VH-VL binders against q8wwc4. Designs and how they scored, part 28

Target 1, 195 residues: q8wwc4
Amino acid sequence: STEEKPQQHQKTKMIVLGFSNPINWVRTRIKAFLIWAYFDKEFSITEFSEGAKQAFAHVSKLLSQCKFDLLEELVAKEVLHALKEKVTSLPDNHKNALAANIDEIVFTSTGDISIYYDEKGRKFVNILMCFWYLTSANIPSETLRGASVFQVKLGNQNVETKQLLSASYEFQREFTQGVKPDWTIARIEHSKLLE
Key: E = the ipSAE of ESMFold2; O = the ipSAE of OpenDDE; V2 = 0.75 times the mean of E and O plus 0.25 times the DockQ between their complexes.

## First folded at step 11 (VH-VL; framework fv_burosumab)

Design r3 (at its last look DockQ between E and O 0.40; V2 from the best seeds 0.00; counts 0 for: pae E 2.2 > 2)
Fold by ESMFold2, look of step 20:
Structure r3 (fold): chain C 195 residues (1-195), chain A 118 residues (1-118), chain B 106 residues (1-106)
Amino acid sequence: as target 1 above (195 residues)
Amino acid sequence: QVQLVQSGAEVKKPGASVKVSCKASGYTFTRYYMHWVRQAPGQGLEWMGLINPSGGDTSYAQKFQGRVTMTRDTSTSTVYMELSSLRSEDTAVYYCARDYLEGYFDYWGQGTMVTVSS
Amino acid sequence: AIQLTQSPSSLSASVGDRVTITCRASRGISDFLAWYQQKPGKAPKLLIYDASSLESGVPSRFSGSGSGTDFTLTISSLQPEDFATYYCQQYDSYPTFGPGTKVDIK
């Protein structure tokens, strides 16, 4: 069961909208302004970030369970294809470590925001989101470079050991007039688990 | 010192158009976005849209799309807002307001009263 | 659209009183909130940006706090010149404004 998908040419150009003056670099807050000012007045980086956190919890759980059929609506086809091979080859404890419970995501940050037009003039936004989450999965300590281990008190009687892991999900939406407003996941990285 | 000086009050009939000017001084005109915000008598504030004076690019609130036109003249450091097909509901004070790509306004013009009456 | 409400709609207070005005957003807006003072017949004047940052030249008796959906503007010791209407404004998306809080000084 070998299949070859057509490769897309990597000739897409990035066109930077707006400039910060007088310093000439663009911060995340300014990029969020540019999205609502020029692409969608209803866009909110705050609302996006909350939705992205929920999407991360959902997608990471489905990945850990190898439920790739359910990911077809959420993850770009090429990404899902490559990801299926990587995840299926993982040991069970590494698969379990992929899953992030929503209540155990302790830190969420917005990384780079890319605002660009492709060669056809279609308008795109890519938003990189970084998530830090606790897991009880039993991962050998020598495998997790830079990982932190925490003890969590459960009620009066239990102490549970948890590890802090990170993941980066890149979300993409086409803002071209007439296109359904939908975010897809164009890149998935789980530090130390999928690399 | 930063100043935004707007044109004088206007009285218009329904169906007419009005063009309000806002002359900027005391800063580099093309480095800051200009927004227009209006306030009906005894009511709150309503955002209408923005212009980037560097390139002349505009973005309008949905409510005003098709009726509002914003332009600028960099040689005079002036922005203009034109509102067409006026109705009595358009009676308001119209403000220009300066922004450095944040979405909040550090300097405001004095306001221009536009009255639309039969 | 992000709706803002303010409470109270009006109040009366004496010189020297501590005054607190609240603004609530219909959904989380992080710290993307500004406060303005508007005196009769005048343009709004920026007091606070990013929920808690005091604009240059604004008296230190003004302060802002909050994040997410609930925000407050506080005047620690009300002065006669503080009679005005106060508006909150969000900028997490296209700007929307609260309905205002009128402060009357007795």
Scores: ipSAE 0.566, ipTM 0.833, lowest interface PAE 2.2, mean pLDDT 86
Fold by OpenDDE, look of step 20:
Structure r3 (fold): chain C 195 residues (1-195), chain A 118 residues (1-118), chain B 106 residues (1-106)
Amino acid sequence: as target 1 above (195 residues)
Amino acid sequence: QVQLVQSGAEVKKPGASVKVSCKASGYTFTRYYMHWVRQAPGQGLEWMGLINPSGGDTSYAQKFQGRVTMTRDTSTSTVYMELSSLRSEDTAVYYCARDYLEGYFDYWGQGTMVTVSS
Amino acid sequence: AIQLTQSPSSLSASVGDRVTITCRASRGISDFLAWYQQKPGKAPKLLIYDASSLESGVPSRFSGSGSGTDFTLTISSLQPEDFATYYCQQYDSYPTFGPGTKVDIK
């Protein structure tokens, strides 16, 4: 009985040397500290980042499929309306390129964290998350100026050419008493695709 | 040299209040957060809360909310922690601990033993 | 609350021995972990922050490693003055501490 050694999925750690501004890194940590200190003691930037990654994968897939109705509870109405117009007009290959699989996300970075009060005295926290993901969508290189093309060999499979894309999602939560503590997406940007 | 010097040991009855002080020196007092952490005899460490550099904002652990008050006096570089409605379970060494906006503690006071006994 | 566990709860070692203490978090906390040394009747002393950064003035025989859920404190060569209890502490959320590891010197 040849015990099939579980194929160790060699997670190709693609070190995306993103220019993480050390200053932004420090700011993020400080702001994360402030969030659990004064807003939600259970807040964890680590947990948030993981959740954000999952949300990104899910939302981006729905966008690619033009399933806007399913996004109504996840994405701000104003943003969703704008996206509907932009995404609907995209070529199919560009739509496909919007979708990010969780396993194709090679890098996640926390951007700016903002804490602000609106005119009504409501308290909000915004967290910008940046994602880098590989897509197999065939997008002409001319349209993706500066997109890095990578040849990815997964195990014994044929070398597949993938493009590295980036997206930015801003998550917002209201910390006003009595408000449901849900994160919503307040901004969506897909560089080179939704411009 | 950074120093945090706490007030002396206290013995209190159940239902009473205790106020512990922590005097800071050797650094810019108004730049650092101060935390309070307690340790029951033979037990681990328990975070109680924090106070910001200006003394205007506090955050308390849920367990102590309503019973703990942290204050800060910039003129004397002293932080205070008052715990009310004391119980036998509050018997512990109480520490002030400095934080540089990170959530970990680089300097600690020597501790103040608070004994709650009938 | 993020819970931390430590292993072992206690150990006895000789001078010059390599000592390893582990800390495990109930969930991923990235590198938001600190290690403290506490001697009897004394306040804790910071040894390591950000999982692997050595605090100023701490001997180089102390080192920290790990990320996510599993962390390790290592004393490369145990010294007589290293008799103490060691605590891990996470600060990804509101601070919580491990239960401690007591190191006795033979």
Scores: ipSAE 0.860, ipTM 0.944, lowest interface PAE 0.5, mean pLDDT 92
ESMFold2, look of step 11: ipSAE 0.540; ipTM 0.820
ESMFold2 (binder alone), look of step 11: mean pLDDT 94; pTM 0.957
OpenDDE, look of step 11: ipSAE 0.854; ipTM 0.939
ESMFold2 (binder alone), look of step 20: mean pLDDT 94; pTM 0.957

Design r4 (at its last look DockQ between E and O 0.42; V2 from the best seeds 0.00; counts 0 for: pae E 2.2 > 2)
Fold by ESMFold2, look of step 20:
Structure r4 (fold): chain C 195 residues (1-195), chain A 118 residues (1-118), chain B 106 residues (1-106)
Amino acid sequence: as target 1 above (195 residues)
Amino acid sequence: QVQLVQSGAEVKKPGASVKVSCKASGYTFTSYYMHWVRQAPGQGLEWMGLINPSGGDTSYAQKFQGRVTMTRDTSTSTVYMELSSLRSEDTAVYYCARDYLEGYFDYWGQGTMVTVSS
Amino acid sequence: AIQLTQSPSSLSASVGDRVTITCRASRGIDDFLAWYQQKPGKAPKLLIYDASSLESGVPSRFSGSGSGTDFTLTISSLQPEDFATYYCQQYDSYPTFGPGTKVDIK
């Protein structure tokens, strides 16, 4: 009999610019399956990703405005503590560049999914989400990793210059039976704006 | 050549149990998940649950929780689905279906008719 | 749970016709959608996976399209062997199926 390999029947999508890679994409789909199969049959990576995009837009705006008190329920305390000094000390144009308008998030990808148990048998999932977004903030291109300059049309004869930035937010939830289903942001990175 | 061959038709009374087998051949049995899907006469398809033949772990649709048990025998490359406390509403064709960690089914068994008559 | 609807529930068509069947999900499911063909007394047969990928051995007159909530299965030139019931199925979460679309001879 002939053995069939998984990749023989799985189509993969390729991103020429390197925003996602086929090995990570395939691994991500398998891990999403494992979450609903073993942890929560109602889990949907598509639904999570849409929610994560909304959270990124909201949290990034609050960060740009230095509204750290409003982030205490959304972001892990140690992360928020580490970010407060870095964000407050940014130049105003870099601060403004943190904010992502939901309509200007042009690409999202799932970077890493970690599924694990601790010694007490608690079940955890960490999902790293990567976002690429346009900003009107005026930032020198040589200071930004992956930055590109785009001109977008706002009407027939209006032109707006925007830069493409990236950010990575890691979400964590405990899936242990009986625990409230809360996602907390456990890591925040904004390319070259926040290390 | 992948084949999933199921056991023959069953007639049962309400309150009884039925155990349907699905023998796999033509591939590495433990590399693929096996799902069970049923279809009542003239109706659509309903997912019942899955088993990972490698470890024998299972996950069941809530509707069948407590009534369904899925097992496997790796030495014969066979999965089993047992449905207990049968009701007339359980009259259906029961299919096993193969899946590689995606959630869609590339090969199906021929189906096993289970009739529950009171 | 993710609910799927299909339209139409049934249709009649002639050999050579172009047939389009739609499937709608209750929320976005990206491209996590498969299409199956089922003939009377037979098991379903996979036609399309990931919304638009044609399964090996399936004739090229079958095609799928869509992403998000709205999906279509198209048969470009209906053949005698294509008279069957067609089901969509999502796998963004635990599997659920559409109610089916029966394609009959006109």
Scores: ipSAE 0.563, ipTM 0.825, lowest interface PAE 2.2, mean pLDDT 86
Fold by OpenDDE, look of step 11:
Structure r4 (fold): chain C 195 residues (1-195), chain A 118 residues (1-118), chain B 106 residues (1-106)
Amino acid sequence: as target 1 above (195 residues)
Amino acid sequence: QVQLVQSGAEVKKPGASVKVSCKASGYTFTSYYMHWVRQAPGQGLEWMGLINPSGGDTSYAQKFQGRVTMTRDTSTSTVYMELSSLRSEDTAVYYCARDYLEGYFDYWGQGTMVTVSS
Amino acid sequence: AIQLTQSPSSLSASVGDRVTITCRASRGIDDFLAWYQQKPGKAPKLLIYDASSLESGVPSRFSGSGSGTDFTLTISSLQPEDFATYYCQQYDSYPTFGPGTKVDIK
């Protein structure tokens, strides 16, 4: 077990081993360069990542509450439909574990960035974001095999045991002229919870 | 060794155009982006735009949209920057700069002074 | 546009001195920051990239640190050839430069 101190606006750098390789890191940076160069000069991968983190916290909370109607403008229809079925059937403790508090997100990483054109010449960018967050939900250890357990001391309170969970959200934006510049979530994965 | 050699100083009148060249050597010309950055006398550095390795794609700063054209000649390993409708405010040293694939610049030309005066 | 500021705008130092220059971004830019040295009548020269990576051939007396919004260039022991203007540059979005810091001889 690892002791972790949750802080507001966590400035603590958490090193998650095995999450990134140097090659993928370089590729991500190159693709980020291409985005601001040719799609949106104001694009910032750093700013995007921060926004994505907020979106993740918000969307995951809504999912945990089964508020699917509120996700219609944020999540692709196909994805939302699938999620509705999966999440609704989850036990309450699993649903609770979906919710990520912004202050409990301990690590965020940029995964693959995809730039592609469709047959109509429309331009799209997909960015996969990976999040690691602590949960206090009581999920059996058998269900969360391989998950890390952390002991968190909150102020003067007793040490609380929290589990480290991971989630992946893929964000998509169309960069075709005249199209609303909104990011939508094209894929949602919660490891060990939404399999 | 990597070298970027730019054309000589230019003196132009307002409303005219100027075309600055940047000849590259010492590396694979078609593998790197080239940027243009200018510096007014006694002032800071200002990014103008970039051109991709093939020369087929460019990205210009909003300030110069419609007025700047960047081109590449692979046969001569030369990049060009043309600025039209010149104004007194365009008086500056113009630099070509090689991109290290991430948006910073590892090699620079020696600079070309462009003076716009009536 | 991401705005960069530098502090100080100018400083005077002696050979052997430790010199510290700061660069601040208007918003978080992770480690997408480079440092350049420019001497009068010459092109800028890359010193540091990715906030803390030393460019090949640059003396080890130069070092960069910081992430997010606050960055620092440090010269551990100023040499005669180090008197110049230093610029920070971000490349998290389209490139922008700091206003520069002039290091003069005391």
Scores: ipSAE 0.834, ipTM 0.929, lowest interface PAE 0.6, mean pLDDT 91
ESMFold2, look of step 11: ipSAE 0.525; ipTM 0.809
ESMFold2 (binder alone), look of step 11: mean pLDDT 95; pTM 0.956
ESMFold2 (binder alone), look of step 20: mean pLDDT 95; pTM 0.960
OpenDDE, look of step 20: ipSAE 0.820; ipTM 0.922

Design r5 (at its last look DockQ between E and O 0.39; V2 from the best seeds 0.00; counts 0 for: pae E 2.4 > 2)
Fold by ESMFold2, look of step 11:
Structure r5 (fold): chain C 195 residues (1-195), chain A 118 residues (1-118), chain B 106 residues (1-106)
Amino acid sequence: as target 1 above (195 residues)
Amino acid sequence: QVQLVQSGAEVKKPGASVKVSCKASGYTFTSYYMHWVRQAPGQGLEWMGLINPSGGDTSYAQKFQGRVTMTRDTSTSTVYMELSSLRSEDTAVYYCARDYIEGYFDYWGQGTMVTVSS
Amino acid sequence: AIQLTQSPSSLSASVGDRVTITCRASRGISDFLAWYQQKPGKAPKLLIYDASSLESGVPSRFSGSGSGTDFTLTISSLQPEDFATYYCQQYDSYPTFGPGTKVDIK
C-alpha cells in the first residue's frame, strides 16, 4: 500500500559566527570617520568593503591558477614574489581551495585599520579585510585545524560537502595630495593553506 | 544639560562676510566634533564642514573650500564659522551641530538666519 | 557623493495613523543612516541612528529599519506633536541629507 506524506520544504541555513567583537566594530567605525574627515571626504568604508570583496574573489582565483603575471598591478611586488614559491608548491586540491567565488564569500569583516604618516610625511591607510568563504575543494582533515565542514543539500538528492576557510588581505593606499588613488594588496594570508 | 547657543540673525550685502558663533555648554567642549550645516529657506540641509575643538583642526566641504573658516575658543567653549564673498545663494539658516566621532548629530544649535540681499 | 531620496515628499495623516517614510541611497551605505525631525522655525532633532537605534528620550512609537540602500522610518500611532518634516542623513562618507518628507495634519 502507498502512504502519502506532506512534501517537506527545507532551506539550508548557515549561522555566521561572530568574527568581530563590538570593541573592534566601534574602533573601525571611528577610524573610517577619521579617513573621510581628514584624508578624503569621498572615502566610504562601505564602498571600500564591497570593492575589497570583489578584489579578494578576483585575486584568489588568479592565485589558484598560478597566474602571477596578472597580479603584478594588484599585489605588492615583494608579497607576490613570496607567494609565488608557496603557491606553486601546493598540491592541486590546496590550490583549488585558494579560490573564492564571490557568491561563496559568506562573511566579510574589517579588521585593523592603520592611519599613519611615513618619515617623508606621506599619508597612508592600511585596511585589513577578513573573508570567510565556502569551498568544495577536497582538503585532507590533517591540514585544516579547526575548520568547519558543512553538508549542503543541492536539490532533492544532491549532498555536497563544503569547508569554511578564511583569508586576510591587507589593502594599502597613499592619500598624499596629487597621488593616484589606487589600492595595492600589501599582505595576503590564507589560513592553513599558506602558512 | 547640553546646549548650543548661536549668535543672532544677520543681514548682509553680496560680497561681504559673516561670522556666526556657537557657544557650547553642559558637556566637555573638547570631546566632541562640531559641524556646520545650513538650510536655505524651504529647502533641505547641506553640510559645510567640521572642527575638532581640541586642536582646532578643520575639514571643509569642497564647495566651501576657500570661502569658509572655522575657529574655536576653548576658554569660552565657542566655535565660529566665517563665510566670505557672500552671494544670494548663501541666504540660509546656519546650524552648529555636535558629533561624537561618527558623523551624525545628537545636538543642534537653534540656528542663525543669514540673509544676503542687495 | 551619496545621494538620498525620500518618499513621499509630503503626506497628510490623522492622529492615530501609522505613518511610513522611506529613504533610498544611491549606493550601499550599510547602516550609516540617521533620521531627524524638524518643526517650523526649529533645529532638527535626532530620532534614529545606525538605521534602527532609537535615540534616548525619543518615544517608542518611532522606529527605523533597513540597511544597504533602502530605509524606513515608521511612526506607529501618530500624535499631534509628530506633525513635522523628517529628514534622513547618511554618514558612510561626508554627510548628505535627504530632501525631507513633510507630515501634515489631515
Scores: ipSAE 0.514, ipTM 0.812, lowest interface PAE 2.4, mean pLDDT 86
Fold by OpenDDE, look of step 11:
Structure r5 (fold): chain C 195 residues (1-195), chain A 118 residues (1-118), chain B 106 residues (1-106)
Amino acid sequence: as target 1 above (195 residues)
Amino acid sequence: QVQLVQSGAEVKKPGASVKVSCKASGYTFTSYYMHWVRQAPGQGLEWMGLINPSGGDTSYAQKFQGRVTMTRDTSTSTVYMELSSLRSEDTAVYYCARDYIEGYFDYWGQGTMVTVSS
Amino acid sequence: AIQLTQSPSSLSASVGDRVTITCRASRGISDFLAWYQQKPGKAPKLLIYDASSLESGVPSRFSGSGSGTDFTLTISSLQPEDFATYYCQQYDSYPTFGPGTKVDIK
């Protein structure tokens, strides 16, 4: 277990082992280049990542609250339908563990970026984002095998034990001319919670 | 050694077009993007656009859309930038700059001065 | 467009001096920042990329630091050949340049 201050998580560099490799890092940069070069010159992978982090926090909270109607414009219909079934059947402590507070997101990583054209000539970009966040939800250790446990001291309060969870959200945007430039969530995965 | 050699200085009248060349040597020409960046006298640097290694795809800054054309000739390892409807404000040194799909420029041409005057 | 500012716009220094130039982005750009040196009548020369990576062949007296919005170019000991204008450039989106910092001899 590692003792950390939640307030410093946003300001301190956290090295998470095994979350990225040099090859993926280079690929991500290349694809980011291609996006602003040929799809949207105003595109910024940095800005996108920050937005994605906010979206993750928001969407994950709504999921934890089973507010699926509020996700209809943010999450692909097929994904939302599947999530509704899975999340509804979860125990309350598991549902609570889905919610990520933005201040408790300790690490964000850009995964694979996919650029593809469909048979109709429509242009799409998919960006996988990986998030690591702390939860105070009481989840049995057997369920969260391999999860890291952190002791967090908040100010002058007692040391609280939190678990580190991970989630992956895939964002998709169509770059076809005339299409609304909205990012939608095409895939949601919460490791050990929504399997 | 990597070299980017540009064509000589140009003097043009308003409304005319100018075509600047950039001959590359010392590296695999078809592996790198080429950008064009200009600099007005005493001013900063301004990105104009890029052309991909194959020459089939270009991306231009909005400011120059419809007025700039970038092309590549693989047989001569030369990149061209043509700017039409020239204005006095287009008076600048124009640079070709190499990029390995990174977004920054490791090698530059020596620059081509283009003067637009009536 | 991402706007870059530099500080100072100009400075005078002596050989051997430590020189620090700052570049600020209008928004976060992670480490997508390069530094160039330009001498009068010459093309820019790449010094630093990815905010802190030294380009091959560039003297070790040059160093870059920073991330997000604030970046710094440092010359640990100014040499006679270092009197020039220095530009920062971001490439998180389409390339934009800072206005430049002129380093003159005192």
Scores: ipSAE 0.845, ipTM 0.934, lowest interface PAE 0.6, mean pLDDT 92
ESMFold2 (binder alone), look of step 11: mean pLDDT 95; pTM 0.961
ESMFold2, look of step 20: ipSAE 0.513; ipTM 0.812
ESMFold2 (binder alone), look of step 20: mean pLDDT 95; pTM 0.961
OpenDDE, look of step 20: ipSAE 0.839; ipTM 0.934

## First folded at step 12 (VH-VL; framework fv_burosumab)

Design s1 (at its last look DockQ between E and O 0.02; V2 from the best seeds 0.00; counts 0 for: pae E 22.8 > 2, placed apart)
Fold by OpenDDE, look of step 12:
Structure s1 (fold): chain C 195 residues (1-195), chain A 118 residues (1-118), chain B 106 residues (1-106)
Amino acid sequence: as target 1 above (195 residues)
Amino acid sequence: QVQLVQSGAEVKKPGASVKVSCKASGYTFTSYYMHWVRQAPGQGLEWMGLINPSGGDTSYAQKFQGRVTMTRDTSTSTVYMELSSLRSEDTAVYYCARDYLEAYFDYWGQGTMVTVSS
Amino acid sequence: AIQLTQSPSSLSASVGDRVTITCRASQGISDFLAWYQQKPGKAPKLLIYDASSLESGVPSRFSGSGSGTDFTLTISSLQPEDFATYYCQQYDSYPTFGPGTKVDIK
């Protein structure tokens, strides 16, 4: 009985050197503070970020599969309509490249947080999240000018070439009294894929 | 030097109100949030709420909603915390604490003991 | 509410000893954690912020580490003035404190 030695999954720590603007970092932290202080005491930017990552993975997969009906409750109607047109016209390899696996998300950053009131006195919070993820989709290098190509060796497996892509999702929540406290996606951007 | 000096010890009856003051000096008073944290005898620390630099906005812990009022007087660089409908469980040392932008506290008052007894 | 636990609740140590206190959060809080020292009859004193940043004027024998849910305060060489109660505090959400760890003299 050859005891198969548990393949030590060497977690290749991909160090994504993102240029974080320290000023933006501080601003984000301050704004996060304001959110739990005055809008929702249970708000946690850390928990939000984790949830956003999961939402990104889920939504991006649905987009890649053109399952727009399943996105109606998650994505703003105006955004979804525009996305439907854009995504449907994409080549299959580009569609595939939209999909982000949670395990292939190598970096997540919080962008700008906006707190604003509309003309009706409704309170809104918008949080921009940026994601960097690896894709195995074969996209021509000409289309992905400036995209970093990484060779990922997982254990004793063959070297797989993956491309690093970025996406930005803006999450919005209304904090008006009586409104359901749900986050919706108000903006979706996939650099180099959905322009 | 940053200093937070609180008012003296208080003894109150159940149902009464107490107002504790915290006088700040040694820094720009209108630039920092002020928090109140209490500590029952032999117990841990409990966050009560905060007041913004201008004194116009407050945020209270749910436990104290309706009973606590925080105010700020910029002319005297003093923050106040009033707790009403006092109970025996409110017996504690009450601290004012300055917020260093992110709700950790770099400076504390010396504390004010409030005793609620029949 | 984010809950914090500390381990141990109390410990006895001698001068010169290395002391380690742990703080665990009920959920991920990134680096939004501070450590305080409190002596009897005194207000808490900030030691560490952002999990590992030493507050100005705090001796270098104090250090903080950790991220996410698990955090550690270390005193490399315990001094007589270090006998006190230590609290962790998170500020990823509304502030909550750990129950404290009392460091007594052996």
Scores: ipSAE 0.859, ipTM 0.942, lowest interface PAE 0.5, mean pLDDT 92
Fold by ESMFold2, look of step 12:
Structure s1 (fold): chain C 195 residues (1-195), chain A 118 residues (1-118), chain B 106 residues (1-106)
Amino acid sequence: as target 1 above (195 residues)
Amino acid sequence: QVQLVQSGAEVKKPGASVKVSCKASGYTFTSYYMHWVRQAPGQGLEWMGLINPSGGDTSYAQKFQGRVTMTRDTSTSTVYMELSSLRSEDTAVYYCARDYLEAYFDYWGQGTMVTVSS
Amino acid sequence: AIQLTQSPSSLSASVGDRVTITCRASQGISDFLAWYQQKPGKAPKLLIYDASSLESGVPSRFSGSGSGTDFTLTISSLQPEDFATYYCQQYDSYPTFGPGTKVDIK
């Protein structure tokens, strides 16, 4: 597996909204250990989370551009079908707000991890990832009621006004012996844009 | 339940205009484009154009540009198609159809027969 | 504009027969193709979307296949209610329809 780089003090300002549930944090760590112990000795929640962040940036950009054909191999068929309807109905500024620039993803957290078997005995793992990202998209604050507006200082006196948005992507992989180790996206939610 | 209900049959003389209505129900009217497709007797389907009910933006097939006008009334969830300078070859059944994601048509109106006869 | 052709233009078949209808596009359209059934005096009804996906409520005897330029609609065991005209439609660009294939009683 790969590890996080030791340069953990690179200058990045993180914006945190709300309070994490410490019981859920412990629960997700235990479930990640169970994946490692019983399903995949090469599994790493840290490595997965880095890849999921990259996937979120890539997929959210494709969604904002309505490039649904490029999403067919990444997103479950049923999810993509529903997303086509919702995204097409959005105004252009709301579509632009779907796209998350990877440098503007300020917080990533692991939500629920589900380990289960279907009625045919196939083994599945679902990992819910939550992303918080800044956007400069032209969205009226009244449309996104409750959204926070943040001012980001760049250099001496440069200040930009950005809105903080969140999204949840649920990743699924079949761990049945002999099945190719691919993650697909089984659920996509963009709070206040696609709900 | 999604329904598209069109106005009744029309008989017109050459040179006149016709305005066909399509009332939508059972879904958020402004979230889906509406198309018009016609079918001459014994012939295939011919796309005429579309309207975005949210802003009223339209796009017309080249064949009908200048003769067709599509409008909507969001308060009644109704789309209208008006075809002017009618000719006998405009005799057809006119359908409204809801598109899915600017792709295929999942719901169709019952059709409106327009007969242009001298 | 993307032009579609269908083959055959018409066919006669008996109840229980397997029926195959072909649609060809003038250029590649990936899998952006739909199939419709139309009975006399009625509006078209969606059967298949994205070349092979069955619309909700459509009997499983209907299936679609193909990608690129060549597409097929198959009815595995023809029923009395399946005698109709079938149209393909592409949505890679502005919509165009095939000329139709009429399926009649033999």
Scores: ipSAE 0.000, ipTM 0.419, lowest interface PAE 22.8, mean pLDDT 80
ESMFold2 (binder alone), look of step 12: mean pLDDT 94; pTM 0.952

